# VHH binders against Band 4.1-like protein 4 (epb41l4a), part 10

Target 1, 289 residues: Band 4.1-like protein 4 (epb41l4a), of Danio rerio (Zebrafish) (Brachydanio rerio) (o57457r11to299)
Amino acid sequence: FYCEVLLLDESKLILTTQQQGIKKSTRGSVVLDYVFSHVNLAETEYFGVRYCDRSHQTFWLDPSKTLAEHKDLIATGPPYTLYFGVKFYAEDPGKLKEEITRYQFFLQVKQDVLQGRLPCAFNISAQLAALAIQSELGDYDPYKHTAGYVSEYRFVPDQKEDLEDSIEQIHKTLLGQVPAEAENNYLAIAKTLEMYGVDLHPVFGEKQAEYFLGLTPVGVVVYKNKTQVGKYFWPRITKVYFKETQFELRVLGRDCNETSFFFDAASKTACKNLWKCCVEHHTFFRMPE
Short names: E, the ipSAE of ESMFold2; O, the ipSAE of OpenDDE; V2, 0.75 times the mean of E and O plus 0.25 times the DockQ between their complexes.

## First folded at step 4 (VHH)

Design f2 (from a1 with E108W; framework vhh_8pnl_2; at its last look DockQ between E and O 0.08; V2 from the best seeds 0.00; counts 0 for: pae E 20.0 > 2, unsure alone 61.5 < 65, placed apart)
Fold by ESMFold2-Fast, scan of step 4:
Structure f2 (fold): chain B 289 residues (1-289), chain A 124 residues (1-124)
Amino acid sequence: as target 1 above (289 residues)
Amino acid sequence: QGQLVESGGGLVQPGGSLRLSCADAGFTFDDYAMAWYRQAPGKERELVARITSGGSTNYADFVKGRFTISRDNAKSTLYLQMNSLKPEDTAMYYCAASEGTYETSGTWVYTDYWGQGTRVTVSA
């Protein structure tokens, strides 16, 4: 068995049968343990590894199942590609106990902004990027950071010259912030953004209307045309159910009556993945730390 | 989807052992959380043991240390190894499968499919 785990710092961890004894019969938990040990993480509960099937549907490696039981993963390799990342986003990552945990969150959130999963307005984008530059390069130094130095880095999907100019001006004001401080300030801003830590799943409602279900620390948010049309807090959700491609969310109203909301996923595989992610989010965020 | 079919029940003496099996007859076994329930005459069905699709197990207090639930996804078969059987274990034993169900209480409430049952009799 040959697998490559892509880490958030863009390095790779290679796990093989010859070096680690990894086989198709190996449980996901063993693979996760190698990754956590390699990145030096003790606060492991927020993290996982993902893989993509041939249809680009993303799944989390199940720690209790063998690699062979991940049929969609087995179909893609060898070699098998896994992606390390944050599975459950802490509502306040500044309260995470260890600096290494906060650093991994910083790398994940930075990637989320870069790839457009965490949209932010111009001014916020400039502030976040300047903090990332401060963490990477340290204090602005006119002898080291020559004109156009920001252009060497990418922070947002559509990075324009006016944003780069703003980033440079803000970087000049951050003198004295050490990397950990800049990273913490980055997370303090990012956590306030609407899409921070939102796990989006495309679904269809009546008449094949397109929606997204967002799994969050507080509950399930329903989006239509980028607008919130529903928000259901975890304590009010009494049941999550799927059958074939249909997903059911049952919510307890203030009148103590239950209301069911139905959505269709594109496939049974996508629907099961949505249901599993929903159950895991409810379990993680309902239970006390 | 197909029916669940239990087997392995029978008559045993106290202290004896039985292994129950439950085979699916035409659905994707790997997708399901599986459980064994039992129903003694004149009583309601009660949970004996549960195993998630990922292999995590849960047991009723009255069988802990005596019964072991397991699954073989390659064979699409669920097992219940019953050791140190007691007269109180006499019941009809049912295999159950749940797909895509979760209650926020942390309990599996809805069962999509039930087996026909297999009878276990422990005679003094």
Scores: ipSAE 0.007, ipTM 0.273, lowest interface PAE 9.6, mean pLDDT 85
Fold by ESMFold2, look of step 4:
Structure f2 (fold): chain B 289 residues (1-289), chain A 124 residues (1-124)
Amino acid sequence: as target 1 above (289 residues)
Amino acid sequence: QGQLVESGGGLVQPGGSLRLSCADAGFTFDDYAMAWYRQAPGKERELVARITSGGSTNYADFVKGRFTISRDNAKSTLYLQMNSLKPEDTAMYYCAASEGTYETSGTWVYTDYWGQGTRVTVSA
């Protein structure tokens, strides 16, 4: 068995039978424990490990199943590639107890912005990028940061010169912010963005209209072309069910009447994955502390 | 929504057989996991057998090999074939249906439906 786990800082953790004793009969929880220990996490409940199948669908490694039971993973290798990341986004990352947990959230959200999963307007992009530079480089220093230094880094999709000029000007105003403070300020801004912590799943409604179901820290959101057209908080969701490609979400209204919403996934596998992710979010975000 | 109704109980001699039925006119069984439970006088209610909507079965250890659970989705009817009956099988037998439990880990099962029960007496 040979596996590479990609971490959020772009480093790799190599897991093999010879070095760790990992076999196809090993449970996913063991793999997760190696990763969590490697990055020194204690607040592990927010994190998981993903894999992609041959059709580029992504799935979370199930801690309770053996690696062999992840058939879509097994079909891709050896070698196998796994991706460490935030599975459940804290609604307020500032309330996380440990700095290392907030740092991993910062790395995840920075990646989300860079890869376009967390869209933000020009002025927000400039603020976020300046905070990321402050964390990485420290205070602006004219002897170290010569003209054009921002262009050596990528913070957002389609990063152009006018944005880079704004980033530089904001960076100059951040003097004295230590890395942890800049990272916390980054998260404080990012958590307010509409797509923060949203796990999107494509579905089809009536007349084959394409929608996305967003699994979020507060509930399930229905999107049509990034426009929110429905929102259902976790405490009001009373049933999540699937059969074949059909997904059912049953919600309790303020009038105490229940309503079921039905969606079709592209495949049976996609439908089951949507259902599993939804159940896991419901469990995580509904439980008392 | 509907009401589960058991039938087929009665008095039998040791070694005899009975077939219990459970039906409902108010909803289809197709999407439900179904089960038989029993309760002897002065004892706790206990699981006898369970069958998924797809027909997979599970039995309590004390009745395996003697009882067979089955379902007929066209008739919306659940069955328990009871063979080699013993006096210790004397109990009230209940039909149960569970919504949503089979496809989830059971984390928010809110409705279990129970029948009124049918009495099975195996003479001593």
Scores: ipSAE 0.000, ipTM 0.093, lowest interface PAE 20.0, mean pLDDT 84
Fold by OpenDDE, look of step 4:
Structure f2 (fold): chain B 289 residues (1-289), chain A 124 residues (1-124)
Amino acid sequence: as target 1 above (289 residues)
Amino acid sequence: QGQLVESGGGLVQPGGSLRLSCADAGFTFDDYAMAWYRQAPGKERELVARITSGGSTNYADFVKGRFTISRDNAKSTLYLQMNSLKPEDTAMYYCAASEGTYETSGTWVYTDYWGQGTRVTVSA
C-alpha cells in the first residue's frame, strides 16, 4: 500500500507502509502531517491534499477519516494519487506570515494560471510570467538568456511566441528582484484577478439552466454563461443545505428577509461535496485572521 | 427510503448505564450525519448528541461528558453510550439521520430520517 503525493513544485512524495506506516486504516490527518512536514509548512490551515475520483471530480482528503473511508479514492488505485495544494486562498497573500507559505501560494497560483483555472489578460499574463522567470532564473543576462530563452517555459494555456517575446521584454525590467520579492509581486497581481481563489462547482438552476457556484474568500459567487449574476458575502449567508442532488443557499437580504436559492448538482456525491466545501469555506473565512 | 431502528432502551437505576443502538436499513449510512434526540413527557424533542459523517461530535449541555456517541459505518450502526444516568434522562430516545444542514452558528438543524424510538427510564 502506497500513496503518491504530487507537490506544487512538480516533485512527488511517496508514502508507503514500509517507510511511513501508511495503510488503508491510516487517518487522513496523518497523511496531511507527512505532506506538511515535507514542505516545511507552519501555516497549514490554508492547505490540503486532494484527489480525483474515476469521473475526475476532485475531493479534499478529510483529516478525520481513514483512507479506507474515502471510497472514491480507494476505487482509483493502487497507486493512490494525491495532490498537495492550497485549499483556502488568502484574500491577501502578502499578509501571510511565512515566506514558505507565500512560496507555496506562488506555486499554486502559477499552476492555476498554467492550467487555465485563473484566466489572465495578455498583459497580465506577460507580467506574471516575467515575475516567475525572475524568480526562477534571476536577473536577465544577455550572455545567458539569448533570444527565445522563455520558450522553454510554459505559463499559460496555448502559449504563443508573442507572449514569450513580451515576457522577455518585461524580464529585462525586473533587474534586482530577489526570488521572494518577485513571488510577492506575482501574488500581488494575481490576487486582483477575478477568478483568484474561486472554487467552482457546476450546478443547474431553474429549467436546468447551467450555472457555476464559486466559493471565494469573501463569499459565494453565482455564474451564468461565464457572467457573474450574483454575489453573496459570507455574513449574508445564513444557511446551506443539501438533500440528494438539491443544494440550498439561504441569504439574508437588506430588508432582513431571507431568500433561498436552489440548485441541482449533477450527482448526490457532487452535491455533498459542494455543501462540504461551502461549509468549510464559511468556517474558515468567517473567523478573523 | 431508509429505516432506522433503535434498541437498547429499558429501565435502569440512577447512576446506571445503557447503550443504545440504531441500525440502518435501506440507505447509505456513511453519507449521513447521525444524531440522538430525546423527548420526555410533556417536553419538546431535544438534541442529545450528533456525529457527522466525518466523525466529529457535538453534545448537548446537559450531557456533561456522561454520554458518548459513536458510529460503525461497516455495520451501519449508531451508538449512544449513556453513563451516570439520572432520573431527568428519562425519555423516548430517537435516532436521526440527515444529509446536511449548516447555519451560520454551525448547528445542524434538519433531519431527513427518524427512528421509532426506544424508551429509557431511570428510576430508583
Scores: ipSAE 0.182, ipTM 0.578, lowest interface PAE 1.3, mean pLDDT 92
ESMFold2 (binder alone), look of step 4: mean pLDDT 76; pTM 0.765

Design f3 (framework vhh_8pnl_2; at its last look DockQ between E and O 0.58; V2 from the best seeds 0.00; counts 0 for: pae E 6.3 > 2, unsure alone 64.4 < 65)
Fold by ESMFold2, look of step 4:
Structure f3 (fold): chain B 289 residues (1-289), chain A 122 residues (1-122)
Amino acid sequence: as target 1 above (289 residues)
Amino acid sequence: QGQLVESGGGLVQPGGSLRLSCADAGFTFDDYAMAWYRQAPGKERELVARITSGGSTNYADFVKGRFTISRDNAKSTLYLQMNSLKPEDTAMYYCAASEGTYETSGTYFDYWGQGTRVTVSA
């Protein structure tokens, strides 16, 4: 067995049979524990390890299964590639107890912004990028940071010169912020963005109308044409069910009546994954941090 | 076609420990949510602990911290490790399982065992 676990700081953790005794019969929890120990993480409940199958679908490594039982992972290697990351986004990362936990959240959210998963407006993009530069480079220094220095770094999709100028101006105002402070300020802004911590799943309604279900820190959000058309908080969700490709979400309304919403996933595998992720989110977030 | 079978119950002194198991040789737990329930004489059945197919756990307030639910998919076995047992933990303990169903307002499970008795002497 040979795998590379990609960490959020772009480093790799190599796990092998020879070094760690990891075999296909090894439980996912053992792999997770090696990763958590390597990054010195105590608040592990927010994090997991992902893999991508040959159809480019992503799944969380199941701690209760052996590696062999992850059939779609096993088909991709050896070597295997795993991705460490935030599985459950804390609604308020500022309340995380350990600085190392907030640092890992900062790295994850920075990646989310860069990859376009967390869209943000021009002024917010500039603020976030300036805080990321402050964390990485420290205080602005005109002798070190010559004209155009921001171009050496990527913070957002489609990073244009006018944005980079704004980033530089804001960086100059952050003098004296230590890295941990800048990272916390980054998270404080990012947590307010609509797509913060949203796990999107494509689904279909009547006549194959296209929707997305977003699994979020606060509940399930329904999107149609990139517009929120429904929002159901975790405490009001009373049933999550699937059969074949049909997914059911039952919610308790303000009138104390229950209403079920039905969606179709593109495949049985997608439906099962949506159900599993939804149940895991509900379990985690009905007992908030 | 299988039936859940609990084991590991018995008589224990206060402060003691027991490990309950739930298995069926022809039953795989891979996509099943599992739970432990208990029922003392004359009382309603109540949730003790629940575990999703992915390993996420939930505990009743009265047992959190003393009991640990876990699963071993390779052995198709569900466990309940019970520590620091008290006389009020005396009950029949039941294993439950369901596929594709997760309910918060009710206790729907497809399969139930016949139970194993735990007695904590006063």
Scores: ipSAE 0.023, ipTM 0.495, lowest interface PAE 6.3, mean pLDDT 86
Fold by ESMFold2-Fast, scan of step 4:
Structure f3 (fold): chain B 289 residues (1-289), chain A 122 residues (1-122)
Amino acid sequence: as target 1 above (289 residues)
Amino acid sequence: QGQLVESGGGLVQPGGSLRLSCADAGFTFDDYAMAWYRQAPGKERELVARITSGGSTNYADFVKGRFTISRDNAKSTLYLQMNSLKPEDTAMYYCAASEGTYETSGTYFDYWGQGTRVTVSA
């Protein structure tokens, strides 16, 4: 068995039968323990490892199931590629206990911005990228940071020269911010963005109208044409159900009446994955004690 | 589409232990959430413990620390280890299964066994 785990710093952790004893009968929890140990994470509850099936749909590795039980993963390899990442986004990552946890969140959110999962207006993109540069390179120094130095780095999917100029201008103003401070400031801005921590799933409503269900730290958000059309807080969701391709959310209103909302996923596999992710989010972000 | 068959019930003295088993014949066992419910004479059925397909467990307050739910996917079997049994644990115990149901106000299960009787008395 040959498994490559891609880490958020773009390095790889290689797990094999020869080195770690990893086999098809190995449980997901064993793989996760190797990753967490390697990254030096104690606050592990926010994190997981993903894999992609042949249709490019992503799934979280189940810690209780064997690698062989992840049939969609087994169909893609060998080698088997896994992706380490944040599974549950803290509403305020600045309040996370350990600096290493905040650093991993910083790397994840930076990747989210780069890959377009966290869209940012021009000014916010420039501010975030300048903080990332400050974390990586330290204080602006005209003797070290020669013309075009920002172009060596990528922060957004379609990075233009005007954004790079703005990043350089802002970097020059960030004197004295140490890496951890710049990273915390990055997270403080990013957490306020609409799509921060949103896990999007495409679904169909009535008359095959297209929607996205966003699983978030606060609840399920329904999007239509990039507009929020519904929001159901985790404490008010009383039931999550799927059968075949049909997905149901039951929500308790302030009038103590339950309302059911129905959606269709593109496939049984997509529907089951949506259901599993929704249940896991509800469990993680449950009502305060 | 299959059936659930419970076993392991019996008569025990207070403070005793029992292990209940539920065998699955005809499901894809490892894809299903499983639960143990009980019904005492003259009472409604109540949730004792549940376990997700992923192995996450949840217990009723009245059994926490005394009962342990577990599953063996290779054997397609669900277990309930019952320790420090009390007379109030006397009930018919039912195994239940569902693939796609999760509820916070209650739990709906698609499939039920016939039950196994647990009596805690002298």
Scores: ipSAE 0.099, ipTM 0.552, lowest interface PAE 3.8, mean pLDDT 87
Fold by OpenDDE, look of step 4:
Structure f3 (fold): chain B 289 residues (1-289), chain A 122 residues (1-122)
Amino acid sequence: as target 1 above (289 residues)
Amino acid sequence: QGQLVESGGGLVQPGGSLRLSCADAGFTFDDYAMAWYRQAPGKERELVARITSGGSTNYADFVKGRFTISRDNAKSTLYLQMNSLKPEDTAMYYCAASEGTYETSGTYFDYWGQGTRVTVSA
């Protein structure tokens, strides 16, 4: 049994039967423990390990199930590729207890920006990138950081020279910020972005119209054509249900009446995953931080 | 259609322990939220403990740390470890499962077992 866990710092953790005793019968929790220990996390509740099936759908490793019970994972390997990441985005990463936790959040969000999962305007991109540079390189030094030094790094999709120039200018203003401070400032900005911490699930509504359900730290967001058309806070969600490909979200209104919203997923597997993710978010974010 | 079958009930002295089991046949066990309910003679059925598909648990106030609900997905079995049993714990204990349903109140379940009797008496 051979697993490769890609970490947020782009390093790879190899898990094998020979070295760690990992087998198909091994519970997901054991795998998670190895990963969490490797990255020295104490606040493990925010994190998980995910994988992609052959159709490129993403799933979180269930700690309560054996690896064998993850049939869609087993079908992908060996090797079995796993991805360490943030599962539940803290509404305010600045309130996280441990610096290492914030660092991992920083790495995750930085990746989210780079891969386009977290869109941001030009000016915000420049600020975030500058903070990332400050964290990695430290203070601007005219002897070390000659014109164009930012071009060696990638921060956003389709990065252009104008952004790099802006990043260099901003970096010069960040003198004195230690990495932890820069990272915290990065997260302070990132958390204000619309798509921060949004787990998107594609679904269909009436007449096969395309929607996205976004699972967020504060509730479920409904998107149509990239426009938010609904937002339901977790305390208002009273029921989450799925059957086959149909997903139901029941929401308590201000008038104390409940309304059900129905969506269709592309597959039963996708629907189940949506349901599970929704339930897990609901459970997690209803708990006191 | 799935079936829930409870076992492990019996007669026990006050302060004793029992472990109830609920075996699931015909379910995709890992998709279900599950719970234990009990019904004492002349009383309404009440929630004892609930466990989500993800393993999160909640307990009734009267449990006070005496009972532990757990699940083994590999065995498709739900458990209730009951310690420090009291005469007032005497009841029929029922296993319940909710298929693809999550409710905050934990009161909605699709499937019920036939129950197992727990009697706590000196």
Scores: ipSAE 0.299, ipTM 0.628, lowest interface PAE 0.8, mean pLDDT 92
ESMFold2 (binder alone), look of step 4: mean pLDDT 76; pTM 0.781

Design f4 (from a1 with T104V S105T E108W V109T T111E; framework vhh_8pnl_2; at its last look DockQ between E and O 0.49; V2 from the best seeds 0.00; counts 0 for: pae E 5.5 > 2, unsure alone 61.2 < 65)
Fold by ESMFold2, look of step 4:
Order: structure tokens, then C-alpha cells, then sequence
Structure f4 (fold): chain B 289 residues (1-289), chain A 124 residues (1-124)
């Protein structure tokens, strides 16, 4: 057995039978524990490890199952590629207890912005990127940061010179922010963005109309053409059900009546994954401290 | 279809303990949420405890603190550890499973599979 776990800082952790004793009979929790120990993480409940199947669909490694029981993972290798990341996005990452946890959230959200999963307007993009540069480079220093220095870094999918100029101007205003402070300020802005912590799942409605269901820290959001058309908070969700490709969400309305919403997934596998992710989100975000 | 089979029921004195088991060699529990229900004479069948495929648990108000639901997916076995048993716990206990259902409220849920039941009698 040979796998690479891609970490949020883009480094790799190599796990093998020879070095760690990992076999197909090994439980996912053991793999997760190696990753958590490697990154020195104690607040592990927010994090998981993902894999992609041959159809490029992503799934979370189940800590309670053996690697062999992840049939779609096993079919892809050896070698195997796993991805460490935030599974449950804290609604307020500033309330996370340990700095190392906030740092991992910062890395994840920075990746979300860079990959286009967390869209943000020009002015917000500039602010976020300036905070990321402040964390990486420290205070602006004209001796060290010569013309065009921002171009050495990538912060957004389509990074143009006008954005880079704005980033430089904002970086100059951040004098005195230490890395942890800049990272916390980054998260404080990013947590307010519409797509923060949203796990999108494609579904179909009536007449094969295409929607996305977003699993979010506050509930399930329904999107059509990038527009929110429904929002159901976790405390109001009373049933999550699937059979074959049909997904059902039952919601308690403000009128105290329950209503069920039905969607179809592209396959039974996609539907089961949507259901499992939805149940896991409900369990995590329904249980207050 | 797989058949859930309960075991471990019997006669016990008040204050005693009993461990119920539920197994089925015909399918893997990993895909299923599992539950224990009970039905006393003259009463409706009621949820005792539920455990999701990921291990999250939920208990009825009348049993919190006394019963513990657990699962061993490697053995495809569900357990109910019952401590501090009372005469009012006397009932037929049923194991149940569902694949695609997660229900937050209510004392009865549609379940895909049910066991035959095991009788628990608590008497002085």
C-alpha cells in the first residue's frame, strides 16, 4: 500500500505499509490520526481526508470503515492520493481554541478563494490577498518588495495587474500585523462571504432542471444558476432520506407545517454521498456547545 | 433480504443489567443507521435508542443515563447495554435498520428491516 496525503500547505505526507503498517484492512481513523499528528492538530473534529474516484467525484474517507471498504478509492490505485482539508467549516473561525487550527482554516479558505470555490468581489479579493501577503512577508518594506512583488504570488483565479496594484496599496496599510493577526483578519472577512463553507452537490428537479444543494454551516441552501432559491436552517430540518437516486429533505416551516422537497441525483452513489454529507453536517451543526 | 436477529434477552432483577445483541450475516451494517425499539404489553412500539452509521447516538428520554447503544461494524453487530433495569423496562425489544433515513423527531420511524424481537422481563 502506497499513498500520498496532500496537505493544505501543498506538502505531502507519504503513508505506506512498510513505514506505517497501513493495509487495506486498516481503518480510516488510523490514516486520519497519522495526518492529525503530522500537522500537530488537536481540534480534529472540523477536518477530514478526501479522495476522488475514477469519475472525478469526491468523497470523505470514513474513519469507521476500513480502506478496503472504500471501494471507489481502492479501484483508483495503487498508488492512492488523499486530500486533507476542512470538512466542517466553523461559522466563526475566530472562536477556534488553538492557533494551529485557525492556521489550517486560513490555508483552506485561501485555497478556496484561489480555486474559485469562494467567489469574492474585486475589493474583497484585494483585502484578502493583502492580508495573506502580510502573513507571508510581514510588513511592507520598499527595500525588499520591489516593483511587481505581488505578481510572485497567486491569490485568485484571474489575477490581473489592477488587482495586484490594489493588493500592494492595502499591504502598505497593514504595518504591524503579525502573521496570526493577519490570518485571523482574513478569516473574519471570508466567513461573511456567501459561499463560505458551502459544499455543493449537483441535483435535478422537475423537468430535469439543474440545481445545486449547498451544505453550509447554517443549513441547506438550494441554488439555481448561481442564485439562492431556498434556504433551510439545520434546526428546521426534520428528515433526510434517499432511495436510489431520489433525495428528500423534510423541513419544519415557520407555520409549524412540515414540507418535503425532492431532488434527483445523477446516480445512486452521488445520492448516497449527498445524503451522508447532509446527515454529517446536520449532526455537527445541530449540536451547540 | 437479510434478517436481523436479536439475542441476550431474559429475566433479570430490578437494578440488574442486560446486554442485547443484534446481528445479521447477510449485510454490512456500515451502510445502515441502527436502532432499538421496545413494545410493552398494551403500549405502542417506541424508540429506545438510535445510532447512525457514523456513530452518533440518540436516546429516548426514559432511558438516558441507563442504556448505551453501540455498534461493532467489523462484526456487523449492534448492542444495547441496559443498566439499572426497572420493572417498567419489561418489553419485547426489537432491532431495526434503515439505509436512507435520518429523522430528528418522533418516536417511530419507518425502518427498512426489523428483527423478530427478544423479551426482557424485570421482576423482583
Amino acid sequence: as target 1 above (289 residues)
Amino acid sequence: QGQLVESGGGLVQPGGSLRLSCADAGFTFDDYAMAWYRQAPGKERELVARITSGGSTNYADFVKGRFTISRDNAKSTLYLQMNSLKPEDTAMYYCAASEGTYEVTGTWTYEDYWGQGTRVTVSA
Scores: ipSAE 0.045, ipTM 0.528, lowest interface PAE 5.5, mean pLDDT 86
Fold by ESMFold2-Fast, scan of step 4:
Structure f4 (fold): chain B 289 residues (1-289), chain A 124 residues (1-124)
Amino acid sequence: as target 1 above (289 residues)
Amino acid sequence: QGQLVESGGGLVQPGGSLRLSCADAGFTFDDYAMAWYRQAPGKERELVARITSGGSTNYADFVKGRFTISRDNAKSTLYLQMNSLKPEDTAMYYCAASEGTYEVTGTWTYEDYWGQGTRVTVSA
């Protein structure tokens, strides 16, 4: 068995039968333990590893199931590629206990901005990117950071010279911020953005209208054309159900009557994944203390 | 289209053990949450134990420590190991399956498929 785990710093961790004893019968939890040990994480509950099937659907590795039970993963290899990342986003990452946990959140959120999962207005994008550059390069130095140095880095999906100029101007103002401080400031800004930590799933409503269901710490949010059109808090959701490609939310209204909302996923596999992610978000964010 | 077939019921003396089995004969077992219910004469059907597709279990208070629910995905079979049986356990036992149901609050009573039941009698 040969696994490559892609880490958030763009390095990879190789896990094999010969070196770690990883087999098809190995549980997902064992793989996760190797990854957590390698990156020195103690606050592990926020993190997981994903894999992609041949249709580019992404799934979280289930800690309780064997690797062989992840049939879509087994179909893609060998070698098997896994992606380390944040599964549940802390509402305030500045309150995370360890600097290494905050660093991993910083790397994840930076990737989210780069890949368009966390949309940012121009000015916010420039501020975030300048903080990322401060973390990587330190203080602006005209002898080291020659014209066009920002162009070597990518921070957003469609990066243009206007943004790069703004990033450079902001970087010049960040004198004296050490890497951990710049990373914490990055997270302090990013956590305020609407799509921060929102797990989006594409679905269809009535008349094949396109929606996204967003799984969040507080509940399920319904988006249409990038606009929030519904919000169902976890305590108001009485049941989540799927059958084939149809996903159902049952919600208590203000009148204390249950209403069912139906959505169609593109496939049974996508629908099952939406349902599983929904259950896991509720469990994580609503666990009793 | 799915069919659930229970087996393993019978007559046992108090303190005895039985293992019930439920075989899936017509659908993808791995995707389903599975449950055991029971119905005693003159009483309503009640949940005994549930197991999710991922293997998480939940038990009714009256069977905790005595009964164990398990599944074998390779055999498409659900089990209920019943130990320290009491006369009060006398009932018809039903296997049930539901695809992708999760109840955030209250009692989950919706099931897609039901078996015909297997009788358990605990007496001398």
Scores: ipSAE 0.015, ipTM 0.393, lowest interface PAE 6.5, mean pLDDT 87
Fold by OpenDDE, look of step 4:
Structure f4 (fold): chain B 289 residues (1-289), chain A 124 residues (1-124)
Amino acid sequence: as target 1 above (289 residues)
Amino acid sequence: QGQLVESGGGLVQPGGSLRLSCADAGFTFDDYAMAWYRQAPGKERELVARITSGGSTNYADFVKGRFTISRDNAKSTLYLQMNSLKPEDTAMYYCAASEGTYEVTGTWTYEDYWGQGTRVTVSA
């Protein structure tokens, strides 16, 4: 029995019965501890390990359950593939205590941009990419970085030459920034993006209209046709409930009346996952960081 | 439809202990949050303790560390260990299950399934 954990730096951590004693009976918390230790994290509360089921839905590993109890994980393997990542995005990653934590956030957000989970305008993409280049390559050197050197890297979906040119131009202006500084600046820009730290869940509303519920550091956001149509801060959310495929969010209004919003998930599994993620976000973010 | 069956109730002296059990059938036990309620004669039904599918617990104020709620997913069984029982703990105790309820106040009001109850009598 073994698990493969893909880390944010694209390296792979292999956990086996022989080396780490990992079994189907092993609790999720043990797996998390190995991963966190491997990446030298002290601020572990922000992170988790996730997996994808056969339908490509993502789930977070439950620390309180054994691997065997993750039936949808067990159904995918062997091999069992896990992904290390940020579970709760700090509203201000610049205020994180540890440099290693910020570095992991940097890697995660960089991946989010690359995979299109965090959309960016052209100019922002260029700035972020330039900072990433500064972190990795250091100062621009005309003798080392000849025209087109940025083309060896990927930063956004469907990356084009015009962006690469822009990145090279911006990189020239970042002289003197050490990696930690560049990474901090990267995160400072990224945190201002609309979709930063948004965990999206597809749902249906009235008349089977398509929506997304976004779980964020500050609350729940409702999207219809990529447009925000509602935002409810965590302190205003008084109840979260699900049954079968139905999800209920109860919100306290300014008039001290409660209003319930109902949504349908595509499956029971999806609905449960939405509920769980929502509860975990509420629990995490209602407490001071 | 799921079914919950409570057991373990009975007559006990003040200061005594009881362990209640609730066995389920007909639904996936490990996916449900579970709870114990009680109803004394002439009183409203009240929450005693709740345990989420993830194992997080919540207790009523009157419990004061005397009771422990736990679950065995392999056996599809919910437990309530009751220690230091008092006459005021006399009530019908009910097992309940919910697919998922979360309230900021920690009060749980929505349950999908209920047992028939087991009677606990604390008397000298």
Scores: ipSAE 0.183, ipTM 0.624, lowest interface PAE 1.6, mean pLDDT 92
ESMFold2 (binder alone), look of step 4: mean pLDDT 76; pTM 0.774

